# VHH binders against DExH-box ATP-dependent RNA helicase DExH16, mitochondrial (SUV3), part 9

Target 1, 187 residues: DExH-box ATP-dependent RNA helicase DExH16, mitochondrial (SUV3), of Arabidopsis thaliana (Mouse-ear cress) (q9smx1r213to399)
Amino acid sequence: LVEDILKVTGDDVEVHTYERLSPLVPLKVPVSSVSSIKTGDCLVTFSRKDIYAYKKTIERAGKHLCSVVYGSLPPETRTAQATRFNDETNDFDVLVASDAIGMGLNLNISRIIFSTLQKYDGSETRDLTVSEIKQIAGRAGRFQSKFPIGEVTCLHKEDLPLLHSSLKSPSPILERAGLFPTFDLLS
Key: E = the ipSAE of ESMFold2; O = the ipSAE of OpenDDE; V2 = 0.75 times the mean of E and O plus 0.25 times the DockQ between their complexes.

## First folded at step 6 (VHH)

Design s33 (framework vhh_sonelokimab_d1)
Fold by ESMFold2-Fast, scan of step 6:
Structure s33 (fold): chain B 187 residues (1-187), chain A 121 residues (1-121)
Amino acid sequence: as target 1 above (187 residues)
Amino acid sequence: DVQLVESGGGLVQPGGSLRLSCAASGFTFSEYDVGWFRQAPGKEREFIGAISWSGYDTYYAVSEKGRFTISRDNSKNTLYLQMNSLRPEDTAVYYCAAGEYDTLDFEYDYWGQGTLVTVSS
């Protein structure tokens, strides 16, 4: 098994809080087909099976190669995949990933595309929370580059209302030490 | 009638090189991610490396980086492992495996019977 082959150990507790300095633009239209995937896109899904299925489908079209990121990949592998995606000199210009991209990885994502806003939690399928949606969507845009713009949308039109309403909700308040994540939206 | 058959194992001197092959039959090889594992006497089976169905993605275990190269030829239904700078601790039975998804993540659909590599010292 992956857990037996590639062990991942937890780090000491760290609190990371930062302000978003670049705009995040929710798009009004879905990316209705994987044929509309472009350089800098990150397609978000919530099972490893779906990650590899989307990767295969995108790559078969012959325009892009995909790096992958998900939580059970070893830290070294997640970092290598992120580095490969960020490197503009290769053909790995699309990322297919789980909510693990909301972790502390440096990812140069231009547009986040949610394949779904629901996930199976082992017992039932449920909507993503506002916090989950904001954490994932907030990875779009190059935070430290000149005039960066992040975009976020869904693969399916029917998911757009939940995406848009979630992004308009106020940012959560962290209970410890009065830390406040911020969210900046510009069109 | 699904088979994975490893070959190319044998005796090699430390510092030498060896190329293993895995011939696949009875399934659509080009649709499967494939990889190599090994098991040394008295030790657990360990992952060596994997290559995606298209050949574009290659994954290696950290300890084997730089010495081993995985490749595939979909026209010949064959997976390869090029092993360089062999060490006595590389002595093991080497297995190939195939999965419809990344073999790193999922239960493998097919496994070979293995080929023995002995690095003398």
Scores: ipSAE 0.034, ipTM 0.458, lowest interface PAE 6.7, mean pLDDT 79

Design s34 (framework vhh_sonelokimab_d1)
Fold by ESMFold2-Fast, scan of step 6:
Structure s34 (fold): chain B 187 residues (1-187), chain A 121 residues (1-121)
Amino acid sequence: as target 1 above (187 residues)
Amino acid sequence: DVQLVESGGGLVQPGGSLRLSCAASGFTFSEYDVGWFRQAPGKEREFIGAISWSGYDTYYAVSEKGRFTISRDNSKNTLYLQMNSLRPEDTAVYYCAAGEYSDTLFEYDYWGQGTLVTVSS
């Protein structure tokens, strides 16, 4: 029975992919609160205003400091923010970022948390595409890093069905990590 | 009619290996995620591992620690479980199941009748 499966799920399961060296685990529970943010988390949102609002809220709790990455940040600044996040000798152990994390940055992300699965595409607010979700989620976990297993979830419970259905949609696994999301269409 | 038929079970000595097969019919096998479960006498049914419809994603219970490998052949409508370094505690009826991949678990709509694996000297 399905109920029997649940007894071995969560703490003692592994996820493997043939072309990813680092497994990716979709979580069944949302984070629900920024107070549940932990070391290695990347909170994903799609406006500069929201990035800084989440940074402020997380830091106000006094447990973490946040580095930030978004598209209009200068390349040298994005690299410096990424380096600071990866550095284990400081308190900047959480990342608040946009889809710019897909652009070749070396990031030791343990868990990706989508604050929303919608973005403004220059014309209207729309749902993220399956490819956009997979590409962003695929940044969790990095082989031979501090976080060799990646996790992905949402901040809000109502977003979990779209996240889960997107991650199990039929497409080549290579598309998860290789593509940078654009506003309209991914190749 | 949907059917999943397990085969390959039997008696094997501790430290041995065994390959189980599950033949699927009555549905489009290549569109379903599939997995393996087992149930030992007096115990609850236990998840072993699963493989996505495309074969690109696999998911294992940590308790097996790399001893078991799941694979599929969509051209033959067949699911496989390669079991290595078998232990007496692996003695169980092994079931295959088909359903939809759901985050950290597959949701299974169809089940086989099981094949018995006995690990003893």
Scores: ipSAE 0.000, ipTM 0.098, lowest interface PAE 19.5, mean pLDDT 77

Design s43 (framework vhh_etentamig_d1)
Fold by ESMFold2-Fast, scan of step 6:
Structure s43 (fold): chain B 187 residues (1-187), chain A 123 residues (1-123)
Amino acid sequence: as target 1 above (187 residues)
Amino acid sequence: EVQLLESGGGLVQPGGSLRLSCAASGFTFSEYDMSWVRQAPGKGPEWVSGISWSGYDTYYADSVKGRFTISRDNSKNTLYLQMNSLRAEDTAVYYCAKGEYSDTLSPEYFDYRGQGTLVTVSS
């Protein structure tokens, strides 16, 4: 995938275009059931209760063990969970995680599965933004790794249209400019 | 009838160790995540540690990480907490709780909490 990055420095605006080194393939079919989870899958959800509920359901089927990653885990715990997931010598071959997988972790994810495309934002339940979907989906596949081709899909059929339209949409590059300090934040 | 019976508490000096046990009965122990929760005198309950149904995953509050070790023996329906490098602030009644990690973070929803075992850390 091709994405544009806007870099703002004072009055200078520089646009850089980067190609994703590993292909990302949106799947046309949903997973439909957690019983269809396979090695290298990352099931994405947005509450700790749902993370542990999915972990328990997947593990009770007796085929996989799950590592977990979410934002309120300490950094050393997130790193340990990521290392365990990446290690091929153990049975922890599935990840159940929030959007925290986008935060500086090296993860050998084969397929991202969104359990939902909605999250609570502190005020209301809303759809994920295009940027949020692309950031999470972009964690599937890693160049020169065990999974050089990433796949992305949803758990529920009803979510596929929003996933597919989001991945085809251009990223709202100006939203990324918010990561740059404005004078209001520096005062 | 679900029952949880804690034991192993006592008086210990700072820097000492204790091992707590929880004997579980009345449910299929191997199918449930388990936790330890403590309550210090005059304070609210604090989640201390959790372990998954299989024993593969363990979780710790920052206050006890590196000092306490949670474990379970599913063949004996028993939960353990090994407490090392004990501090005065570890003084509390320790309770065994049935539930998943996320469920045990809300003390008002603890199912089948036992009678507790008192741990006193003082010189």
Scores: ipSAE 0.000, ipTM 0.236, lowest interface PAE 11.6, mean pLDDT 79

Design s44 (framework vhh_etentamig_d1)
Fold by ESMFold2-Fast, scan of step 6:
Structure s44 (fold): chain B 187 residues (1-187), chain A 122 residues (1-122)
Amino acid sequence: as target 1 above (187 residues)
Amino acid sequence: EVQLLESGGGLVQPGGSLRLSCAASGFTFSEYDMSWVRQAPGKGPEWVSGISWSGYDTYYADSVKGRFTISRDNSKNTLYLQMNSLRAEDTAVYYCAKDYGSDYLGTEFDYRGQGTLVTVSS
């Protein structure tokens, strides 16, 4: 079926979780507006239409340019977008992305902003799982990087309780990619 | 109800050009991102190019960048792929694909057409 243009990720890889060397700070306040987007932000959404819409809205304000990462982009293209976002010599200082940022890209993200905590999963619209939220939020901040302290919040205040409760939940041991910021499952 | 009908494939010599079309019906075409996907003999499906619902943003696989151009006409519910500087490696069945309106691992396209065969022979 071509409904799934992303190939199977291969066999599961055993990975071990490590204690974060960089703090992750859940914020108590939402961003509330795309006009409050700042350098190092990653706005997370789950449809390509919304990715393009947020990119246009942020760029029209004239302060930022956005790199884009989503699952259907080829791995080389995702890497190129990540490299552009990380490069401080250009104006591409904001990332608008799907959960594909959890696929081991090297990203200098300061703050993760969830535009929503729901996604369409191929059969229904549902809440993100605790694991999905933790994997995405965990991409904020990185030891010995440009942003050693990560922040995470939501665009809408009504999403904060689910975000905060998910981050407090115990993590199971995971047997696949998404635990390490640079792990590329498809390579 | 949803239908995607590809056309424009055929036999072409290396270095030649072809223009593929996809006529869409059964949904509000202007509200969905669209893609071209190909499958070469003996290989799995490969995403080739994508275009946003408005036509403002276009994306290409590195293997076709600079040679292929994706476009759409929302008033005619039609998606296009202009293929230039064709290579033997471009030989494949080309499919027009409708996005779910979401991006996640596993199932990206809600629907695809029947495909059109492109053969580049030397």
Scores: ipSAE 0.011, ipTM 0.257, lowest interface PAE 8.9, mean pLDDT 79

Design s45 (framework vhh_sonelokimab_d1)
Fold by ESMFold2-Fast, scan of step 6:
Structure s45 (fold): chain B 187 residues (1-187), chain A 123 residues (1-123)
Amino acid sequence: as target 1 above (187 residues)
Amino acid sequence: DVQLVESGGGLVQPGGSLRLSCAASGFTFSEYDVGWFRQAPGKEREFIGAISWSGYDTYYAVSEKGRFTISRDNSKNTLYLQMNSLRPEDTAVYYCAAEYGTDELGWSEYDYWGQGTLVTVSS
């Protein structure tokens, strides 16, 4: 009982799945190059300028076309982009997107690739929070879809430690003085 | 100097068709997303449609989908709007606009604007 209560962190073997119905697998290697993007990938970045720069770069390789999703797109446009990405009969098989994908869009994402783990929040450039990383990464894989197992990694190897430690950290369910677990990246 | 020049406007009968052109100069047209807007007297400027720098992506306002078709010819630095089944309510000044190729397609600030061409749909 006590042991069960104290077990709020993930093990080395598997990422703690919380209430997720399908597994999420953090990869130990980065993608390293936009040229290594594959069908079902979602490249995550945090400015519209970077979204379209990555889209252009991926498409210039001639292997994939990209749909885009970000918060300031009109809702009907976001839905149209998501539908196009999910449709297997076209060449729009890669998504380049912001954290707007964390808001419950129906997306058949196989692998999430973070281009960066920092964003500008309107005042400063800062690291993503554990909750932000988990919300975005949690969009990889979908129960009863063509991608029932999700993968998550980074574009740059330097970001992998923060990604892995964040996914291993417990998600805050309740925050109360003296009752909420302190997040510690080292243990 | 950067310039966008619209042409092809005029008087047309209801049910008729018009093809508008927008000639671009002074910038690398093939690197810019371009779109069409219109403004009727006493109304706000209304988005019609846009096409990405590559020509691969198009976005249309819902009300115009099926009657209007946007296209571009990067070799001629020209944007087109094919307008079919025209109605009196389509009477407006039509503007072309360009923005650096971010593929935001209708929801960004456009860098360059033409002076407009008048389309009048009347019997």
Scores: ipSAE 0.000, ipTM 0.139, lowest interface PAE 10.9, mean pLDDT 78

Design s46 (framework vhh_8cml_1)
Fold by ESMFold2-Fast, scan of step 6:
Structure s46 (fold): chain B 187 residues (1-187), chain A 123 residues (1-123)
Amino acid sequence: as target 1 above (187 residues)
Amino acid sequence: EVQLVESGGGLVQPGGSLRLSCAASGFTFSEYDMGWFRQAPGQEREFVALISWSGYDTYYSDSAKGRFTISRDNAKNTVYLQMNSLKPEDTGVYFCAADTYSDELGPSQYDYWGQGTQVTVSS
């Protein structure tokens, strides 16, 4: 992962296409309630406040304990939380996380559940891009893990059309140098 | 009437130990994350340790890691801070604080505060 980061920051432009070894299955039904959360689920949201609020709500139901992963969490703590979630001998069997789950952590996620398909990007609240949705959803299921088939759905029925249309789009072409968000960040 | 009452502070020599307690009343203690903060004269309040509502998660400042242990007893509505290997720089007023969730560790985020208990580390 460190080598991949170094290659992306290189001067030369290079185009890569990545294949997924594990199937990803978009579900046709929403979860609708945090009470329907199950072992191996990762609930995705985009603020620390919402992460801890969902963690508390899920744990109060008395069936699951949650580990958390988000970008501003120190690297040592992110690794500890990931290890705790993956460990089958404890009760921390649900993850509540941001898009930081894409940050090179090994996570045994069975099902990704988007609480929302919008985020605040520092300037505005906007829909997630197709690339963002695919990167996050792609964390469900891991080849040669206890969850070889990944599932992805939403908490709200209204978000399913955007999720399904995004996943049907062609795989994004990743450019080693010059990878930019939907808008040019340089003015 | 919400109250947080700290106890266990005092004078201790460097290398010594103290156990602080915070007794809570007037709210559903088992639904609140509990934290310890400290403040030296002329300084801002700084985070020391946090324990989640259930006791499952604990967080420590860099200065507290390896020396301090936070724990709670939900049946007694009490949170504790066991302080070992105390240093003169640990001197300050120690405050107990309650928050409904742990998404920030800054003092301004906490719902309820105690009056504090003085800890002095001096020979």
Scores: ipSAE 0.006, ipTM 0.235, lowest interface PAE 10.2, mean pLDDT 80

Design s47 (from g4 with Y59S; framework vhh_sonelokimab_d1; at its last look DockQ between E and O 0.14; V2 from the best seeds 0.00; counts 0 for: pae E 5.1 > 2, grease 25.4 > 24.2, placed apart)
Fold by ESMFold2-Fast, scan of step 6:
Structure s47 (fold): chain B 187 residues (1-187), chain A 122 residues (1-122)
Amino acid sequence: as target 1 above (187 residues)
Amino acid sequence: DVQLVESGGGLVQPGGSLRLSCAASGFTFSEYAVGWFRQAPGKEREFIGAISWSGYDTSYAVSEKGRFTISRDNSKNTLYLQMNSLRPEDTAVYYCAAGEYSDTFDFEYDYWGQGTLVTVSS
């Protein structure tokens, strides 16, 4: 009995309150077309094929060149692509990337544009979680950089309500000391 | 029919130069990143260099030490490899490859050529 109670209370949930040094501004309007992409933009998508398709579409307009970042690139290649995007002396002023940008890269992103709020997770196509949206959007703007204020929007107007509701959601990040197989955040 | 056809291989003396060509047909060449690979006898296939669909970006394997230059001519649907200061260690079958949703550092190859032999010896 006492052992059962101690086991349950020993399974601590650690709550981290997200705090941001740079302002993040959700935009009320979508980017209507990839032709409206501008310097410092990061277009977020979730397949290798879509990353290169968007890269070609943006570059074909003749205004920008794109660096790319996604999870299956070797770490050295991701760092080289990030460095190229950050370098103001070249024409690679747009980034097309996956959620890998959320994982510790130094990126001078002005505006995050979600091409979609769904991803294939190895089993099914699903909506991004609130945590995933916040982690990706949080890469817009960087304290003491050329873009100290970040902006976030979607490519399609239909995705804006989910983006805005996710960003308004409370930001305790729930983390358990061990894996909890039946953890249900929604209930 | 989709084809990549390499040409320009042959016997060359050490210190010599060769220019390999890869003629593409049956697809929109200008939409594809393309690259060169080689395979020496008893060795694994090795990356040499790649060029983006637009020609704006190139990459090379560090081991080539600036001796090789990749270029493309989209008006002729042709990929080139200029090889200078050739060494016996450059003896290999040289292959071209094309990938539609690919870049100079990351390929998912749609098409490969059959290869052209380069022999560097006296």
Scores: ipSAE 0.518, ipTM 0.770, lowest interface PAE 1.8, mean pLDDT 84
Fold by ESMFold2, look of step 7:
Structure s47 (fold): chain B 187 residues (1-187), chain A 122 residues (1-122)
Amino acid sequence: as target 1 above (187 residues)
Amino acid sequence: DVQLVESGGGLVQPGGSLRLSCAASGFTFSEYAVGWFRQAPGKEREFIGAISWSGYDTSYAVSEKGRFTISRDNSKNTLYLQMNSLRPEDTAVYYCAAGEYSDTFDFEYDYWGQGTLVTVSS
């Protein structure tokens, strides 16, 4: 259930039942510029207004088109947006989304980028919990996919300490996967 | 001070074609998703289609796909609707709409035009 069970060769069947199969790499450098956006990126924000503001900013740079996902979208629309993002044959190769990305969608995300680690919860603006951060960050990377190694970072350098400390905190099974992202690649 | 003005409506025979225009002023047109709706007397307002701020993404109501084409020219601040193979049930007032924080699948629009009447009859 923990990274301590991981083996370099990958021959232990118990390891396959108790661990995240894809590495998660917390990056040390923020994505501060639109020029650093890449195919497979998911920029996470927490309001519909900001989703569309970031979508427009990214698209104006002329290198990417963005799909969007947020909780108030009809389910059929969320599925269509996910399908379009996953489709390697079109120009919609970046996702701008809310925390709804953890809600049953199949998304081939290479890198999660947090625009902020705070959200308005209907009453006040608060920090994301460790659980929320881990759940969202864990959406990066997929075993046996185009993006087998998941990356995670922030737009702002000031948010990196909280991101990194949250990924190290005791909680879900994947808590130490980011420290050893290459174990599955060495076998 | 925001205005959307539809034009190009009129009387057309069944099977004919018509192109509607929507001229925008008082806002930065190229930052808005824009779309077309219609309303026949006694009926609900019906979505026809929409096009994203950049023009790269379009969406149409399933029933109107293939007969209608939406396009935009950001240099002229104008939205267009090309309607082909018109039928009597297409008779309605046609409205354009614009939404700053909308996309082709989001029906929340900030601004609406006054409408232009299209009548399809022999």
Scores: ipSAE 0.166, ipTM 0.576, lowest interface PAE 5.1, mean pLDDT 79
Fold by OpenDDE, look of step 7:
Structure s47 (fold): chain B 187 residues (1-187), chain A 122 residues (1-122)
Amino acid sequence: as target 1 above (187 residues)
Amino acid sequence: DVQLVESGGGLVQPGGSLRLSCAASGFTFSEYAVGWFRQAPGKEREFIGAISWSGYDTSYAVSEKGRFTISRDNSKNTLYLQMNSLRPEDTAVYYCAAGEYSDTFDFEYDYWGQGTLVTVSS
């Protein structure tokens, strides 16, 4: 249905269908400290400002370096960032990213950490939809990969109920297609 | 004014060693990540390695890992690049850079030196 709508509007769309063959484990505790960050973690947030703020915070701890992925990056840069994150020969073993990670990037993510479950949608700050949460969370772990079991949690414990309820909920049949935010939206 | 000044470049024979220095001034050196890049004639600038503000974290390009060592002395506001087993393909202008983050991408660095030429030739 979304494809049909986009065809009528003349928009280009790329649809990716993924079958999850490995388990995703929602954690019952948040990542409450920078010291709890580990290799393969992807911290998800929804602004460039926050992305780099978290990158700074994580790197200041001196144990990890962070790659970054967000929608306004040139495609080749996003790919390079992803490649670097996946590269076990370097110290860039943590990813700070927007929901751009849900758009077909090859990322070896062990654990997704939501910095927030709310985002500004151009009009107001709202909760992420079940679909959005599932799409992002689903990037953790991959069958026959370095991290066969994915984990997902939040920075704040107050977000855990929404995370858990969303992951247990069925996805709606009709969903609005998401677009990569522009740099202006991320700034 | 912020300044990064590279030194130590020159002519060296293949298999030789060279140590580059980068003297920083005009900013709080110890609060910045710093790194080395190089640009050979007709080629794009490429990442060599970087070191975090504390010196705890280092990252190297795969091709130079094991031959090149990056270190820093925050008390002297100086970044170093020890290059061993040099090859003709290492011939390039070597740049030091400083930024808020350690990174392999040059656009993540805010300040750059003028560069120092390293020529590896028999």
Scores: ipSAE 0.033, ipTM 0.512, lowest interface PAE 3.3, mean pLDDT 87
ESMFold2 (binder alone), look of step 7: mean pLDDT 78; pTM 0.787

Design s7 (from g7, 15 letters changed; framework vhh_etentamig_d1)
Fold by ESMFold2-Fast, scan of step 6:
Structure s7 (fold): chain B 187 residues (1-187), chain A 122 residues (1-122)
Amino acid sequence: as target 1 above (187 residues)
Amino acid sequence: EVQLLESGGGLVQPGGSLRLSCAASGFTFSEYDMSWVRQAPGKGPEWVSGISWSGYDTYYADSVKGRFTISRDNSKNTLYLQMNSLRAEDTAVYYCAAGEYSDTLDFEYDYRGQGTLVTVSS
């Protein structure tokens, strides 16, 4: 798969096209319940309240421990949480995160699960854009990682059509200055 | 009937230490994330520290990092705050609060205690 990325570096705008080395598989079924969360999952939501609520709900089931990543965590804390999630020797095998997973972190995510396709933009709750969906979904799977095949789905069945149509849509992905591309070349 | 009863506050000299306790009853303590929130005289509430339901994760406000330690004992339904290197600006009523961390309101919790006064003065 080939994705177009618009990159802002300092005052410059660069256009890059990247080929994904790891396949990204949109799933046809939702997860439907946090009880179906598995090792390597990243549950994506868009408020700190919801991040901690999902973390608590997943951990209460007694099968997984969750690391968290969101934008207002200090950079060293985000890196520590990412390192803990990636470490195969501990029980922190699930990530609950915002769109901050696109912020230059090395993450061994197997499956992205959108809890919602809406976010608060500072004024109102709105649908995610195609570019936002693609940027987040593109974090699933990574060549030469623990999870070389990426999967993406939603928690709610109602959100699947928007997810699937967004992944098929041609749209530039705008990447922030100082962040690395999330897409690898296809094998 | 839900109760959160704070204790351990008092008068202490700058540089001193205090340990606050919060005894919880009337709900399943082990299922709740817990926080300490303080309010200084004439000021708004300030979130101080949080701990996950399991104790696996702890969080601190920048003003207290390295000086305060939050902990819990789920077998005793008790939350603790160990306060070291106390400063005059730590003077406040300290409240025990039950509920998830909120990024919008400092006091938006399911349950809150009555508070314990900490005075740091020479």
Scores: ipSAE 0.000, ipTM 0.244, lowest interface PAE 11.4, mean pLDDT 79

Design s8 (from g7, 15 letters changed; framework vhh_etentamig_d1)
Fold by ESMFold2-Fast, scan of step 6:
Structure s8 (fold): chain B 187 residues (1-187), chain A 122 residues (1-122)
Amino acid sequence: as target 1 above (187 residues)
Amino acid sequence: EVQLLESGGGLVQPGGSLRLSCAASGFTFSEYDMSWVRQAPGKGPEWVSEISWSGYDTYYADSVKGRFTISRDNSKNTLYLQMNSLRAEDTAVYYCAAGEYSDTLDFEYDYRGQGTLVTVSS
């Protein structure tokens, strides 16, 4: 199973982790319009106002219904929204969500789409950290689900460079610059 | 009053192990997803691990996967983090956090403990 995951190769801008159960593929093209949202997509944004605005815009086209997840939803409501999104027998086939999807939910997400790579943190608008981007993007794809391969991209083309550089950013814990297999005793 | 009280931190040699505990009170622990978040000196907070309210789903940051194990005991209102194969890079203050009623920002929990310091000697 882990060997099968390691055999998956993607494009030139891909991030692999040996411990991830499902492959993650960074896409080279943006989803330039919310009208191009498709079944299994999760559109990520960082305010409840924007979550409901995107939900309305997507649903107005008449092709999809959206479940919503954000951190201040009650636990039962969050679980119900996730269950509804995962259920393939209904029309709720798109998720519009905050960074709350990075934690504690079983979600059958095919593709993560960042609407923005900035958030308001209670005092100012700032760029997402590398850790935040990786945590959210890591929710795309689920092992042994309908979507075993996850995809990640941005809504806007101008955000792609930051997404791609963040996903391939090395960690001091994971990066092995200058270490050879014979001398890597902990790997 | 909501309280999250972390314990189990300390000084440990590289390759060592520690088990952190978080005793929760003042809210219905069994209804909350729970997280461990860490912050190294001079750096921003980093999410480490989460466990669902039921204990059935667990999630880990790539930097700790395979080394750390999160668990909970709803009968004792206690969250745990078993940390194995510790590295100098794991040196941080570790915070217990209740996930569900917090802001959408992973690092702005209304219910956070005071933290417990983990120092991996270098």
Scores: ipSAE 0.000, ipTM 0.118, lowest interface PAE 13.2, mean pLDDT 76

